# Miniprotein binders against Putative type II restriction enzyme MjaVIP (mjaVIRP), part 11

Target 1, 226 residues: Putative type II restriction enzyme MjaVIP (mjaVIRP), of Methanocaldococcus jannaschii (p81326)
Amino acid sequence: MLHFGGFIMEINHISKILEKEREEYIRNKVEEYLKQGFSKDDAVNKANQSWRTYIGHRIQDVIYNLLKKFLKDSGLKVTTDKALNNRNLPEELDKVKRLIAINYGEYLFLPDADVIVYKVENNDIKIIAIISVKNSFRERRFETTYWKLKLKESPVTSHIKVFLATPDKDNEISYKCPNGKPKKMRIILEYELDGIYFLKEDFEETEKAKHFGKIVEDIIEISKKL
Short names: E, the ipSAE of ESMFold2; O, the ipSAE of OpenDDE; V2, 0.75 times the mean of E and O plus 0.25 times the DockQ between their complexes.

## First folded at step 27 (miniprotein)

Design x17 (from x15 with Y6W E94M; at its last look DockQ between E and O 0.59; V2 from the best seeds 0.00; counts 0 for: pae E 4.7 > 1.5)
Fold by ESMFold2, look of step 27:
Structure x17 (fold): chain B 226 residues (1-226), chain A 100 residues (1-100)
Amino acid sequence: as target 1 above (226 residues)
Amino acid sequence: SPEEVWERIEELAEKARESDDPKEILKIVEELVKIAEKTNDPFLVLYIVYELLDIAEESDDPELIKEIAKLLEKIAKESEDEWLKEFIERLLKMIEERLK
């Protein structure tokens, strides 16, 4: 950790930054779609959809670089699904790819693992965790839980922790029982996954549902048990 | 590309960690600050701030640490993001306490 005051990962303001950026992005995209002949309602809907795709990639890049920096001193390495889908892989990454791949007979697929944390010990690679970054749960609501279940089916991958990182701006999974009614999506995600890490302050914290700032400590602790 | 900028920052930070020459380290730090001044991405600026703090923490040279603090103050002064200004100001206080 940093000598100047322990662990410092200042991401609590991500939502503030995203709101300012979103307003400008949406305005520009609505203007673009209106010029293409869409109605105002359609332009707004398309602009919001465009933003959700854009911001997901942006958040993933930030998470990757922060984890790479903060896990380095603990001997942990970080890569991405983009890097693993490169046709010319270094041997180390080729081994990482093989260690997370799911076999479907004549086909071999990578789980939807935006960020992968691993370590190298005695020329052996151990996958520690896979982090899926989701900005919205309108589509592929339980994709991450599907991949966790598939990873549990093999002794080679059953130890891999599967985490979800999300701003959850629309509060789709922020609370277990909002207004006294169980939120199925939050309950199932929390039950099946090894952790949910929120990129915001306003959510119901539990043993598995935490602020994203805790993820480095959790990963390091898990890696010591492997 | 954005990926190349992130990788460049990491390369500069590694070069600073490998150097024993405070003058060489300061030039690397100044290059990092120039990257921070060229971008309008607050996450990239935040990452550079983390790298500058890391360099300062590992340094035994009080004069280098003072120069890094001065450059952090420059970043904070030029930032449009109040949360980043506040964060850097907290860092500057910690650095000042170390220099005592």
Scores: ipSAE 0.270, ipTM 0.693, lowest interface PAE 4.7, mean pLDDT 84
Fold by OpenDDE base, look of step 27:
Structure x17 (fold): chain B 226 residues (1-226), chain A 100 residues (1-100)
Amino acid sequence: as target 1 above (226 residues)
Amino acid sequence: SPEEVWERIEELAEKARESDDPKEILKIVEELVKIAEKTNDPFLVLYIVYELLDIAEESDDPELIKEIAKLLEKIAKESEDEWLKEFIERLLKMIEERLK
């Protein structure tokens, strides 16, 4: 039986889907901004910015729901940093929040954690992995790396795996040395993070750089060792 | 909202897993298919297809599995995305092999 991992491969078409939706979205937003009194150039720029935000959230939601589904049978649970921002949290989520917090002396702050995978055993919570979802690397290219390094500084959080999931539509990190020139961002991210998972087929595969279809298996394997 | 649709799909899928009544499961499957038909989001359709596959894999009722296969065929025929059509066709072949 083709493990669910094989079916996750269909996410490879995300780029084609996104391009089809983009044209309509941009057209509608440009029209909206023109009606608000913006110039054509400003309207186009704002529409493009809006699209980046919109599509980023959408990809994040898809990945969250897929992981939640595929990890459910393993008994693993999934949440998000957004869900942890509430003042009144259930006990379980309050514990999760505390277990991913980074110490800055007088203050505790949460890392950017688009998806948090954890398990509950004998009323104890163990954080397994944090997945950062990025559609593009135009801004905050090494933010995920920063959080990984900060998590390593504490024995409480040092075991937490940090993964990056990306379609990498612009091929910013798909290859280490395209045309013989090293891509610093790919090399640094692969070195510092526990894994990079691509929602595409055209990339340089390594021990740490894999297709997104492998993420479920990898997380389950990690969970067995904790 | 897209989020509400995802939540509804999850709720339906959970109800199907909790049910041991093939008739109730079929009603849930039909509702999932209706959601797939109404949505323009191929990712939601894909998610529903995964849920339908899970239900089929967990089912011991050949008639229910056959009905799910028919509904998957319907989704494939109505899809504007060739990749999704091909994907569902591959799933259908797998289901057919299970029924042998």
Scores: ipSAE 0.124, ipTM 0.584, lowest interface PAE 2.8, mean pLDDT 86
ESMFold2 (binder alone), look of step 27: mean pLDDT 81; pTM 0.788

## First folded at step 28 (miniprotein)

Design x18 (from x6 with Y50L F87L; at its last look DockQ between E and O 0.66; V2 from the best seeds 0.00; counts 0 for: pae E 2.9 > 1.5)
Fold by OpenDDE base, look of step 28:
Formats: C-alpha cells, sequence, structure tokens
Structure x18 (fold): chain B 226 residues (1-226), chain A 100 residues (1-100)
C-alpha cells in the first residue's frame, strides 16, 4: 500500500468526476420538486442546493475511506463526528468523543469533525488530528478556523491538529495573492489552521498548503511526537 | 448505502489478509470484483482496485497475482471513466515491474 500510496493519493479530479453525475441528479431532483408543487425556477434552485450537499458528502466519504485505508498500517484509527452521535458508543469511541469535546460551561459540544484520527496505546487514546472536508467555501467559510481556535483554548485539546482538505473547485483559496490582490480567506485559513491539503494540482504551495498526497505522511509524523 | 458497501469491501479485504489459503483469497477477490461490476460509483470501484492491489502485493503466489492483474484489466476495460481506466493501467504497469 505504501508503495502505491503516493500515486493513489494524487486524486486531482475528484470534483470533475462527481460533476458527471450532476446532470442526472439535477434532472431527477427538479422533477421531484415539480411534483411537490414548486415552480420551475424554485425547483432548479432547490435541486442545485441539494446537489451541493450531496457532492459534499460524497467527497467526505471518499476522503474518509482513503485516510482510513492509508493510515491503517501505521496503527492509526479514524472515525467521524457522525459515528460519535450515538447513545450507545463502544468504550473506545466514547473516549474519543470526550477527548474532542469543547467546554461551554454547562455544556460540552463537539467540533465539526468530518474525519478524526487517533491512536490507541495501552488502552489510552490520543487524538492526533481533525480533518474538515470542504468542496466549496460559499457557506461557513471560517467554521473550521473557529473550531481550531476553540480546541486551542483547552490543554486537553490544544495539541490536536486541524486540517482542511479541499478540491477548491472554484479556486477560492488556491492562491494567496492572485493578480496582486490578497485573498483574505486563503490567508486566514492558512494562518489559523495547521494545514490545508488540496485535491488538485493548480494551487500555490507553501509550508502549510500542500497536495492532499502529503496528508498521510504528515499525520504519521505528528503521531510519533504524541 | 455507499457506506455499507465500503464496510463490506473492508471486511472482505481483511479476510483476505488473514487468510493463508490462495483458494480462499481468490474467492474473496472474485467477490470484490462482483461488487465492482454491480456498482455505478467509480469511487467504490477505486477502493476495490486498491484492495486488490494490496492483496497482490502481500501475495507470494505468482498465479494469484496474475489472476488479480487479469481482473484489474477487466475492470479497466469495463470502466466508463477514463481517469479510472488510466489509473488502473498505471498501477498494472507497476505490478508487472515488481513481478520482474
Amino acid sequence: as target 1 above (226 residues)
Amino acid sequence: SPEEVYERIEELAEKARESDDPKEILKIVEELVKIAEKTNDPFLVLFIVLELLDIAEESDDPELIKEIAKLLEKIAKESEDEWLKELIERLLKEIEERLK
């Protein structure tokens, strides 16, 4: 696996691949909304919104399963916030949930965590990283940054690395200063987060902004220091 | 659901890794290929391809490796996605180089 890992992790066209399904998806959803009594314009708008949600989940699933596979040989485990939203959790996952929880006084809440990477050593759990997966930044642009800052406020969670993985389909954060104009979102995300990993080739590479293919080795390296 | 299919793929792959019987491994490989043939999700097919490659890399049986390569070629030919076809073809070349 490790021998092919570099090559396999070079998935640069995930968004383009999923876009092939868009036409059929939109057509079906438009028909569904028309049957519900919406106007044609409203049906199209709702279908497009539904597609954005759908494609976001598909990309998240792919990234989750890739990370799960490529981190397995290193003894690292992965889970999701969704998996933690259960009343009857196994002991291991219950511990994971408690170790990523953010204190709001009378309440504990979980950060948005599309992927959670952790290790188990002698029945002790150490959280290594949280990966947020975003296809586009139209909504909730700085949500990942908020969670990173909140995690830093506690000695229990301050060590947890927070990464963003994105194909950045609309080139919202691929470059810092295109045409000499600073892109606020790229600059802030790169400053506040521990890393940004791009599922594409056309982006400005920096110490924190890397190709997605580097995320596995980076996580493994972090895990050795914990 | 896609999630259930991913879990099934992982379970099959794990069984293959735990087995020392080439016949059992081949049965699991064939089951993985059947899943790939039935799915319209190219990413599920990708994961199956990755699992098949891992099985091939861990195998000391040249006949099993050859059979996996043949099945990968079949998946590539049946793929409607050019990117997936190209990926499989590149991976096959790497496997062939290791067999030399």
Scores: ipSAE 0.550, ipTM 0.815, lowest interface PAE 1.1, mean pLDDT 88
Fold by ESMFold2, look of step 28:
Structure x18 (fold): chain B 226 residues (1-226), chain A 100 residues (1-100)
Amino acid sequence: as target 1 above (226 residues)
Amino acid sequence: SPEEVYERIEELAEKARESDDPKEILKIVEELVKIAEKTNDPFLVLFIVLELLDIAEESDDPELIKEIAKLLEKIAKESEDEWLKELIERLLKEIEERLK
């Protein structure tokens, strides 16, 4: 009955929907920081940073729960980096964690993956995709590309698809050649990643740059090839 | 605490899915609606709506399906979010066509 792509198109505007909460959130946070003794300028800057973290986690939570719901009938499971860092890790998730760990000599680190899609077949776990959720590209703009490149270095992880999901409300990566000039961030991200999924309507659509509503179909199709 | 609410919604939906008793299912549906009425988070309401639709789709009991449709209509009427209201209204049309 429910078709993710035809259904979720209104949620492509998730940042706009949540903007109704923004003014009150910022006002309350500014008041908190002023009471702590910060100047008005510092309080506003801190409140805006707090909002960016908050809205990023909100978007991530919605994406996680939607993917969990819509991928279940295809035999696909979904987890998060937060769940993988819990102290009481179930055996299944411990295996997921070990399957995405990256070796740095004496150290093992997990990639910064917000949402992880996997399947279980005969007690074997196969990691299918990692989705990174970016609200803005102010800092760490190529973090997702870095993790894709690291995963490609090992035959055990080279099959893992790495996607970016973003509202990109400031149009930092929405177009390849705005005003006729190449936008290096968009071009590099699209070249290196397996897909960019926009949580908005206005962007340059390509084979890899799509509306968020296409992500479920893409993941299911990839999973059938593994 | 948001994780706890999503987990509770999923737990109630699974209990309804495993039940063959329409009266038990309706009580579970009413509990889900109570959660939807207490929250200001439109995405929690969305997830409850999606679970109610799954329950209605799996049901062979027209009276249960009609009651679910009434409860969805109530959620839509009380919604402060126009996008969610419009979505629920489209879904209600699909449920009503099935009952014909």
Scores: ipSAE 0.452, ipTM 0.790, lowest interface PAE 2.9, mean pLDDT 85
ESMFold2 (binder alone), look of step 28: mean pLDDT 82; pTM 0.810

Design x19 (from x15 with Y50L; at its last look DockQ between E and O 0.74; V2 from the best seeds 0.00; counts 0 for: pae E 2.5 > 1.5)
Fold by ESMFold2, look of step 28:
Structure x19 (fold): chain B 226 residues (1-226), chain A 100 residues (1-100)
Amino acid sequence: as target 1 above (226 residues)
Amino acid sequence: SPEEVYERIEELAEKARESDDPKEILKIVEELVKIAEKTNDPFLVLYIVLELLDIAEESDDPELIKEIAKLLEKIAKESEDEWLKEFIERLLKEIEERLK
């Protein structure tokens, strides 16, 4: 493929494609919870909740590997918050972790940064962007916005772009004013974040709200200015 | 782990890009196809298909390109995912046009 944007259109609705895994996953989890002594009703509810977490991680994995592949030729590297939380970090990743961590006095926390894009120039690491992957907005609806605001507080991290990637299959943020009524969640996320990238075609496109197919081009352009 | 499988695929793809020997590249391609045949994850298969495409696009050996096309056709035939099958079929048309 010559262009990420043309390619990525093939995996629109990524969460729907992954739904084929759902029945077996839930069956296995129900069996696991029954073994732990939960009633059938409780086991089913817990299995469904577990699936929602699992599918989010699956979408993150797909996004991570595609970005890693398509940014490689531009000299950009990609990692994840999971990799950065590993106890035994290579020196390069330890530096990445230090460059995005938020200091709360005696405590150090990573922002909600499912996928991190950075470059290495002359042994210097520059963080380009972090991408929060949200499958649904049922919980932690504005956590990504909080981390953007925290990163803006320091000139050391204020350059870091904060993006949201989502299939948004329930149309929670796809439109600014559905039926003429402002959608608070979409408006605030678009205002505060550097971009929202949809893994589907049916959404209101704006300067900051685009199809996921534009994200590689955007990241490369940003990296050239840093 | 899934991370280890992706790392292996990337290692193989890099070896293929660094090689000038079509026979060595074909062995690497066949190993990538074996990984694709062992998984039920359509996105892992997709990732391998993208690496095979890159290898074919960078090759100046038409016989290697033809072998890669045969292997892509096999992956498409074995796929249970209609979107993936259609994607691979489109790639095959592009590869065949380049061989003319």
Scores: ipSAE 0.498, ipTM 0.812, lowest interface PAE 2.5, mean pLDDT 86
Fold by OpenDDE base, look of step 28:
Structure x19 (fold): chain B 226 residues (1-226), chain A 100 residues (1-100)
Amino acid sequence: as target 1 above (226 residues)
Amino acid sequence: SPEEVYERIEELAEKARESDDPKEILKIVEELVKIAEKTNDPFLVLYIVLELLDIAEESDDPELIKEIAKLLEKIAKESEDEWLKEFIERLLKEIEERLK
């Protein structure tokens, strides 16, 4: 069985591949927004925003499907926060939803969870990990950290590993101290999260900062300890 | 939708895994390849390639494996992405080594 981990390495080019579509996408969206009556500047801004959303979702989908595939043989299951927002949830997913919910007193809210990895044993569900997928860190830089900290506050969720997967297109967190200057975001994210997984080759590897290709093995290992 | 396409791929892959008929498997493989040929999404193509590889690895039929290899080669030749070509070429080498 070809260790799928080696094949995941090919994802290093995700950002480059997706960027090839950007110009055409932007052009088409600009035209669309102009037809809707927006100004040129507004159309461009909206197109860029649309692109960010589009590319973000696309990367999330790829990662979700890859994880689903690679974890399947281990008996691990995956879902998404989007799937959990359905009104009619199967019992299994309803349990998953409840097991990742964060208590805010009168309200329960779900953390941002692009991918949720769980196992089912004897009809009991154990949440293993939540993976946040981010293409860029322009907005909400520490949102994943917030959710990790919130999850840690409850004995129900404190065991859940929170990982960040990113191509880090803009090299915002690829290195801790480039040119001797500490990158605050990298340091904090690495410290607070259980792991950062890069969909690229050019990054500073540490115990917590790894290539995305290692995420499957890490998740499987964690699952065995639960 | 992209989601629907992934679901279709999964369905096809599952059918292939459940089948003991090389002819049926080959038909499914051909359908997967058609999906790959129709899409401009290299990640979807990658996903299909990975599924094809799994099917090949699970197969004990050398003829089926050879046919999958031929189809992978076709995908590689039609690909506009050099990384994907290289990836498939590496896979093909591995498949060839297994056939020995």
Scores: ipSAE 0.381, ipTM 0.733, lowest interface PAE 1.5, mean pLDDT 88
ESMFold2 (binder alone), look of step 28: mean pLDDT 83; pTM 0.812

## First folded at step 29 (miniprotein)

Design x20 (from x18 with R17Y F47Y; at its last read DockQ between E and O 0.67; V2 from the best seeds 0.00; counts 0 for: pae E 1.6 > 1.5)
Fold by OpenDDE base, last read:
Structure x20 (fold): chain B 226 residues (1-226), chain A 100 residues (1-100)
Amino acid sequence: as target 1 above (226 residues)
Amino acid sequence: SPEEVYERIEELAEKAYESDDPKEILKIVEELVKIAEKTNDPFLVLYIVLELLDIAEESDDPELIKEIAKLLEKIAKESEDEWLKELIERLLKEIEERLK
């Protein structure tokens, strides 16, 4: 499947595509909130928040479906944390849920997992990777790192790779030391996570910080070692 | 919902993959193209384009491949997104090279 590499490179335009819709979306939402009785400032703030959520979900959906497609031929499967919230799960997904659950004593909680990659071998499920998809880092900047560290605490989950995929539209983590000043977020995320994958071209590439186009290959390689 | 559309695309693609009947495959391809024409989401269109390419790659029927190529050209022409148009055009060149 050599041809998918070229396609994945074009995902760099996700941020630009989404920005075209922003103005109209914001305008419509502002009008909606004004009709609901909010002040102009509150309406604008709520509209912006709504936009961030909306775009975040769209990017997550795109990445999920792309990964699902590209990993299918390798026998790898994908799911989401949302899909695991159902009471009546198929046996396979119930096992996946249990294999990514983090122990808090009397309670088990799932990590934030926009994409969960797993394989089924001999009726056993192996979790390969969890991918967090973030459009921006305005909120909960180290949440993915928290989940990675929590997953490391258990021998059941310690092998699970945690990746971050982002267009990083605001260049918050694209470079380690822009203008000679260290970007703590980039450095910490790169250090703690197993990889950062950028849906853009303008970033500082390292061993762990790669273009999103490499994620499929990396996941497949990891899967072979498990 | 976008999720439902993705699921529908996947269902159609799976049906095409499981079919050995070029007529059935073509019908599915046409349905995929209709979905692409109705959606304003360029990512859904892109996903459909990828599915169409997969169908073309798995096909041993040159006529089907040519028809898919024509449909991709149509999608490209109707696209308001220049990047998507360029991408499809690049992919079409790859298909054309395989047909040689």
Scores: ipSAE 0.365, ipTM 0.731, lowest interface PAE 1.6, mean pLDDT 88
Fold by ESMFold2, last read:
Structure x20 (fold): chain B 226 residues (1-226), chain A 100 residues (1-100)
Amino acid sequence: as target 1 above (226 residues)
Amino acid sequence: SPEEVYERIEELAEKAYESDDPKEILKIVEELVKIAEKTNDPFLVLYIVLELLDIAEESDDPELIKEIAKLLEKIAKESEDEWLKELIERLLKEIEERLK
C-alpha cells in the first residue's frame, strides 16, 4: 500500500547494478581454472562463460524474489522449475508440476520456465503465468516461443500466459526495425508470447513489450479473470 | 545458503505479522536489520527493506513505525549503493507522510 507508480524503476538498471560483481567473480574463476591446469587464455575464456551463466541465474533469483514478494498480498504464489525438479516434492508443488507438464507420448516434460505463478483456491490450483528470464539471446533464442506453442496445444494449459523478462543489455530484441529492416527475433517473440518485460529504460514499447515494472499489475489482472 | 537466508527473513516477517506486541515486533525488526548489515548483496538488503516497509504498513503503533523509519535511515546511510539509498529515502518520505 505504500507502493505507487515507479516503485521498481530501479530494476531497469539491474545489469549495471550487478556488473559491480563481475571483476571479483572473474578474478576468482580465473584463479580456479589456473589451478585446474588451464592456460591463462583458456582460463579467461572459461571465466567469462561462467560469468554469463552466473549473471543469468543472479537476475533470475532477483526477479523470483521480487515477484514472490509483490504477488503475495493478491493470493498468488510463485515457484520455479528448479523447485519442481526436487525429489521429495511437497503435495502442492507436485500438483503444480502435473498441471504444466507437456505430453510427448510416453514421456512427460516440464516446459523450461524460470518462474511459475499460480493460485490456490479451495485446494484447486490454477497456473496463471510462466516467466522465462533471459540475459542474452546467444543460445536457445526461441525456446520460450516453443513452450508457448506447446502450451497452447491443450485446453488444459492454453490459458497459461507466457512472458519473457530480459534486461536485453546488448539490444538483441529491444527494437522492431533497428536498421530499417525487421528484427526477426523481436518480431517473432512479440507475436507469439503474451508479453516481453524489459529490465531497462530504452526499448521500443508496445502493448506487449513493456517495462518490467508493469508485470505485477498485469499478472494480478489476469488472475482475476481465471 | 542464500535460499536459507531468504527463508529466515520470511519466517521473521511472518512472526512480526502474527504478533500484537510492539516490543516483540521491534526485536524482530532489529534482527532483520542485523541480517541486512551482514550482507554485501544489495538485493538481499532490498528484500529486507521491503519486509520492514510491510511491517510498518501493517502497524497501528506510531512509535514502532518511527523506530522502523530510524532503522531504514540507518540502512540507507550505511549503504554503498546509491540506487538503494535513493530508493530507501523515497520510501521513508512515504512513511513520514503517513505519520502526520
Scores: ipSAE 0.650, ipTM 0.868, lowest interface PAE 1.6, mean pLDDT 87
ESMFold2, look of step 29: ipSAE 0.596; ipTM 0.846
ESMFold2 (binder alone), look of step 29: mean pLDDT 82; pTM 0.802
OpenDDE base, look of step 29: ipSAE 0.326; ipTM 0.701
ESMFold2, fold request of step 32: ipSAE 0.535, 0.589, 0.447; ipTM 0.826, 0.848, 0.786
ESMFold2 (binder alone), fold request of step 32: mean pLDDT 83, 83, 83; pTM 0.814, 0.813, 0.812
OpenDDE base, fold request of step 32: ipSAE 0.357, 0.357, 0.352; ipTM 0.725, 0.727, 0.721
ESMFold2, last read: ipSAE 0.570, 0.364; ipTM 0.840, 0.748
ESMFold2 (binder alone), last read: mean pLDDT 83, 83, 82; pTM 0.812, 0.811, 0.808
OpenDDE base, last read: ipSAE 0.346, 0.358; ipTM 0.719, 0.726

Design x21 (from x18 with E10M R17L; at its last look DockQ between E and O 0.63; V2 from the best seeds 0.00; counts 0 for: pae E 3.1 > 1.5)
Fold by OpenDDE base, look of step 29:
Structure x21 (fold): chain B 226 residues (1-226), chain A 100 residues (1-100)
Amino acid sequence: as target 1 above (226 residues)
Amino acid sequence: SPEEVYERIMELAEKALESDDPKEILKIVEELVKIAEKTNDPFLVLFIVLELLDIAEESDDPELIKEIAKLLEKIAKESEDEWLKELIERLLKEIEERLK
């Protein structure tokens, strides 16, 4: 636990780290797509999209592994929606999958769940939280909110906390009312979600909007109430 | 995959933390450092650095701690990221304080 604070402060540099890699990554991907027969414009667009996906996964992996490490001593477990997308799941993960599934009548679908935190107690699985990791909010601004609302609709899932973790590189949700103008996305996300955790220092802190460094403590606290 | 690397790092770290044999721990530490040297992902390197620090903090063997510190210095020197260098240097100071 002692090093979590130090590490968390360093995670603020994620955006800078990623920016250094971006140019080379984009160049290489553009070349790749050009070789595949795409136009220059299409290649650039595809490369940028690829970068967003790539960076998203990297941040997600970092967050996942951090949470896995720092929650281990508390007896909490973590998994991902990707890990749940398997035909043959271990019993534990199969239960986790079923406990986060959203009912659409004839079908059950999983919410976007980059990280799923759960505990096993007396052979019973309790889902504690889902963490959505987003680097940017360009297209699907309220997707996490949608899943939160859907989870609320069932007594099976209504207790599950939904958190957003983001470096918010473009300051899309870092402040509620910069210059007196309300940032709709920040206000809505903060209202609908159980918490927003920033991987940066420059943001407006509130009861629900915190530095990522607080997420472990918050999750542990929630777990004790379940 | 990056995930597999993280899992390997965590597995190694766990083994080290569970071991009472300084030689075994050192071997694991060296393996972690090799992983750090082979990866160009600063987050993986950072994660390894954190694990090494944890191993050092749980160790009662000053020689092992010194060796870990030496290896951290090596990682720092090989790092192209100034922020990571600075972090490791700061962590090394913490280790040095523990050795006093």
Scores: ipSAE 0.394, ipTM 0.737, lowest interface PAE 1.5, mean pLDDT 88
Fold by ESMFold2, look of step 29:
Structure x21 (fold): chain B 226 residues (1-226), chain A 100 residues (1-100)
Amino acid sequence: as target 1 above (226 residues)
Amino acid sequence: SPEEVYERIMELAEKALESDDPKEILKIVEELVKIAEKTNDPFLVLFIVLELLDIAEESDDPELIKEIAKLLEKIAKESEDEWLKELIERLLKEIEERLK
């Protein structure tokens, strides 16, 4: 009776829901910074910067755990690039790391992959999708497309789907031509990525730009073709 | 650690889903509700609600399903978050339809 899509329409308001935490968070951080000797103005500015980092991590944690739960019954596992950077990796995760790492000669780097979906078949690992979770596009606006292009260069990684999940509360990529003028960031992201999944109700929906509630179904479908 | 709490909830839910004993399942369900009552994180409460609904969905025992519904009503009544209360109430109607 329960499926991801039926519940997830409520989560489309995740940024609005989390915004209720902002007032208390800012008040607590201002008090912390004042005790450290910062001026009132500096404390407020630092608290607002801290909030932006906090809310980004908060959204990532919610998405990670929901995907972990809803993909489990389809035999799909979920990890993160942070987990893969630990020095004492279990053998399974060490294999995941090697399969997603991008080779720059004598150096290996992980792509921007807040969430990594994979499956294990006969002790063999197949990476299904990488999901970048972006709360805002202030910096590194096209980093996700760069990683998609790098993954396409190798036959070992070219099958990996690269998705972007975002509440896009400031409408930075919600529409292709909001005032009759092309929005470069939306157009390029949609062209290069395998999908953009919005955690909000109001955006221009296309075959690649969908409600977040569709992501579990899409990942499961892709996994069955591999 | 938040991740440790999520994993504990998943382990409890898995144990309940594997059990054939309604009394054992109810004990686990009550433990999940205690976790929900101790936290101020509405998304952790949501995660527990989802697990309780999975347990109810897999159960063939109408009395266990009714007890789970009562506990979900309690969570909804005690919630400070109107969006969560409204969601639980909507999901409870689905459970009530099944019991008919």
Scores: ipSAE 0.433, ipTM 0.773, lowest interface PAE 3.1, mean pLDDT 86
ESMFold2 (binder alone), look of step 29: mean pLDDT 83; pTM 0.816

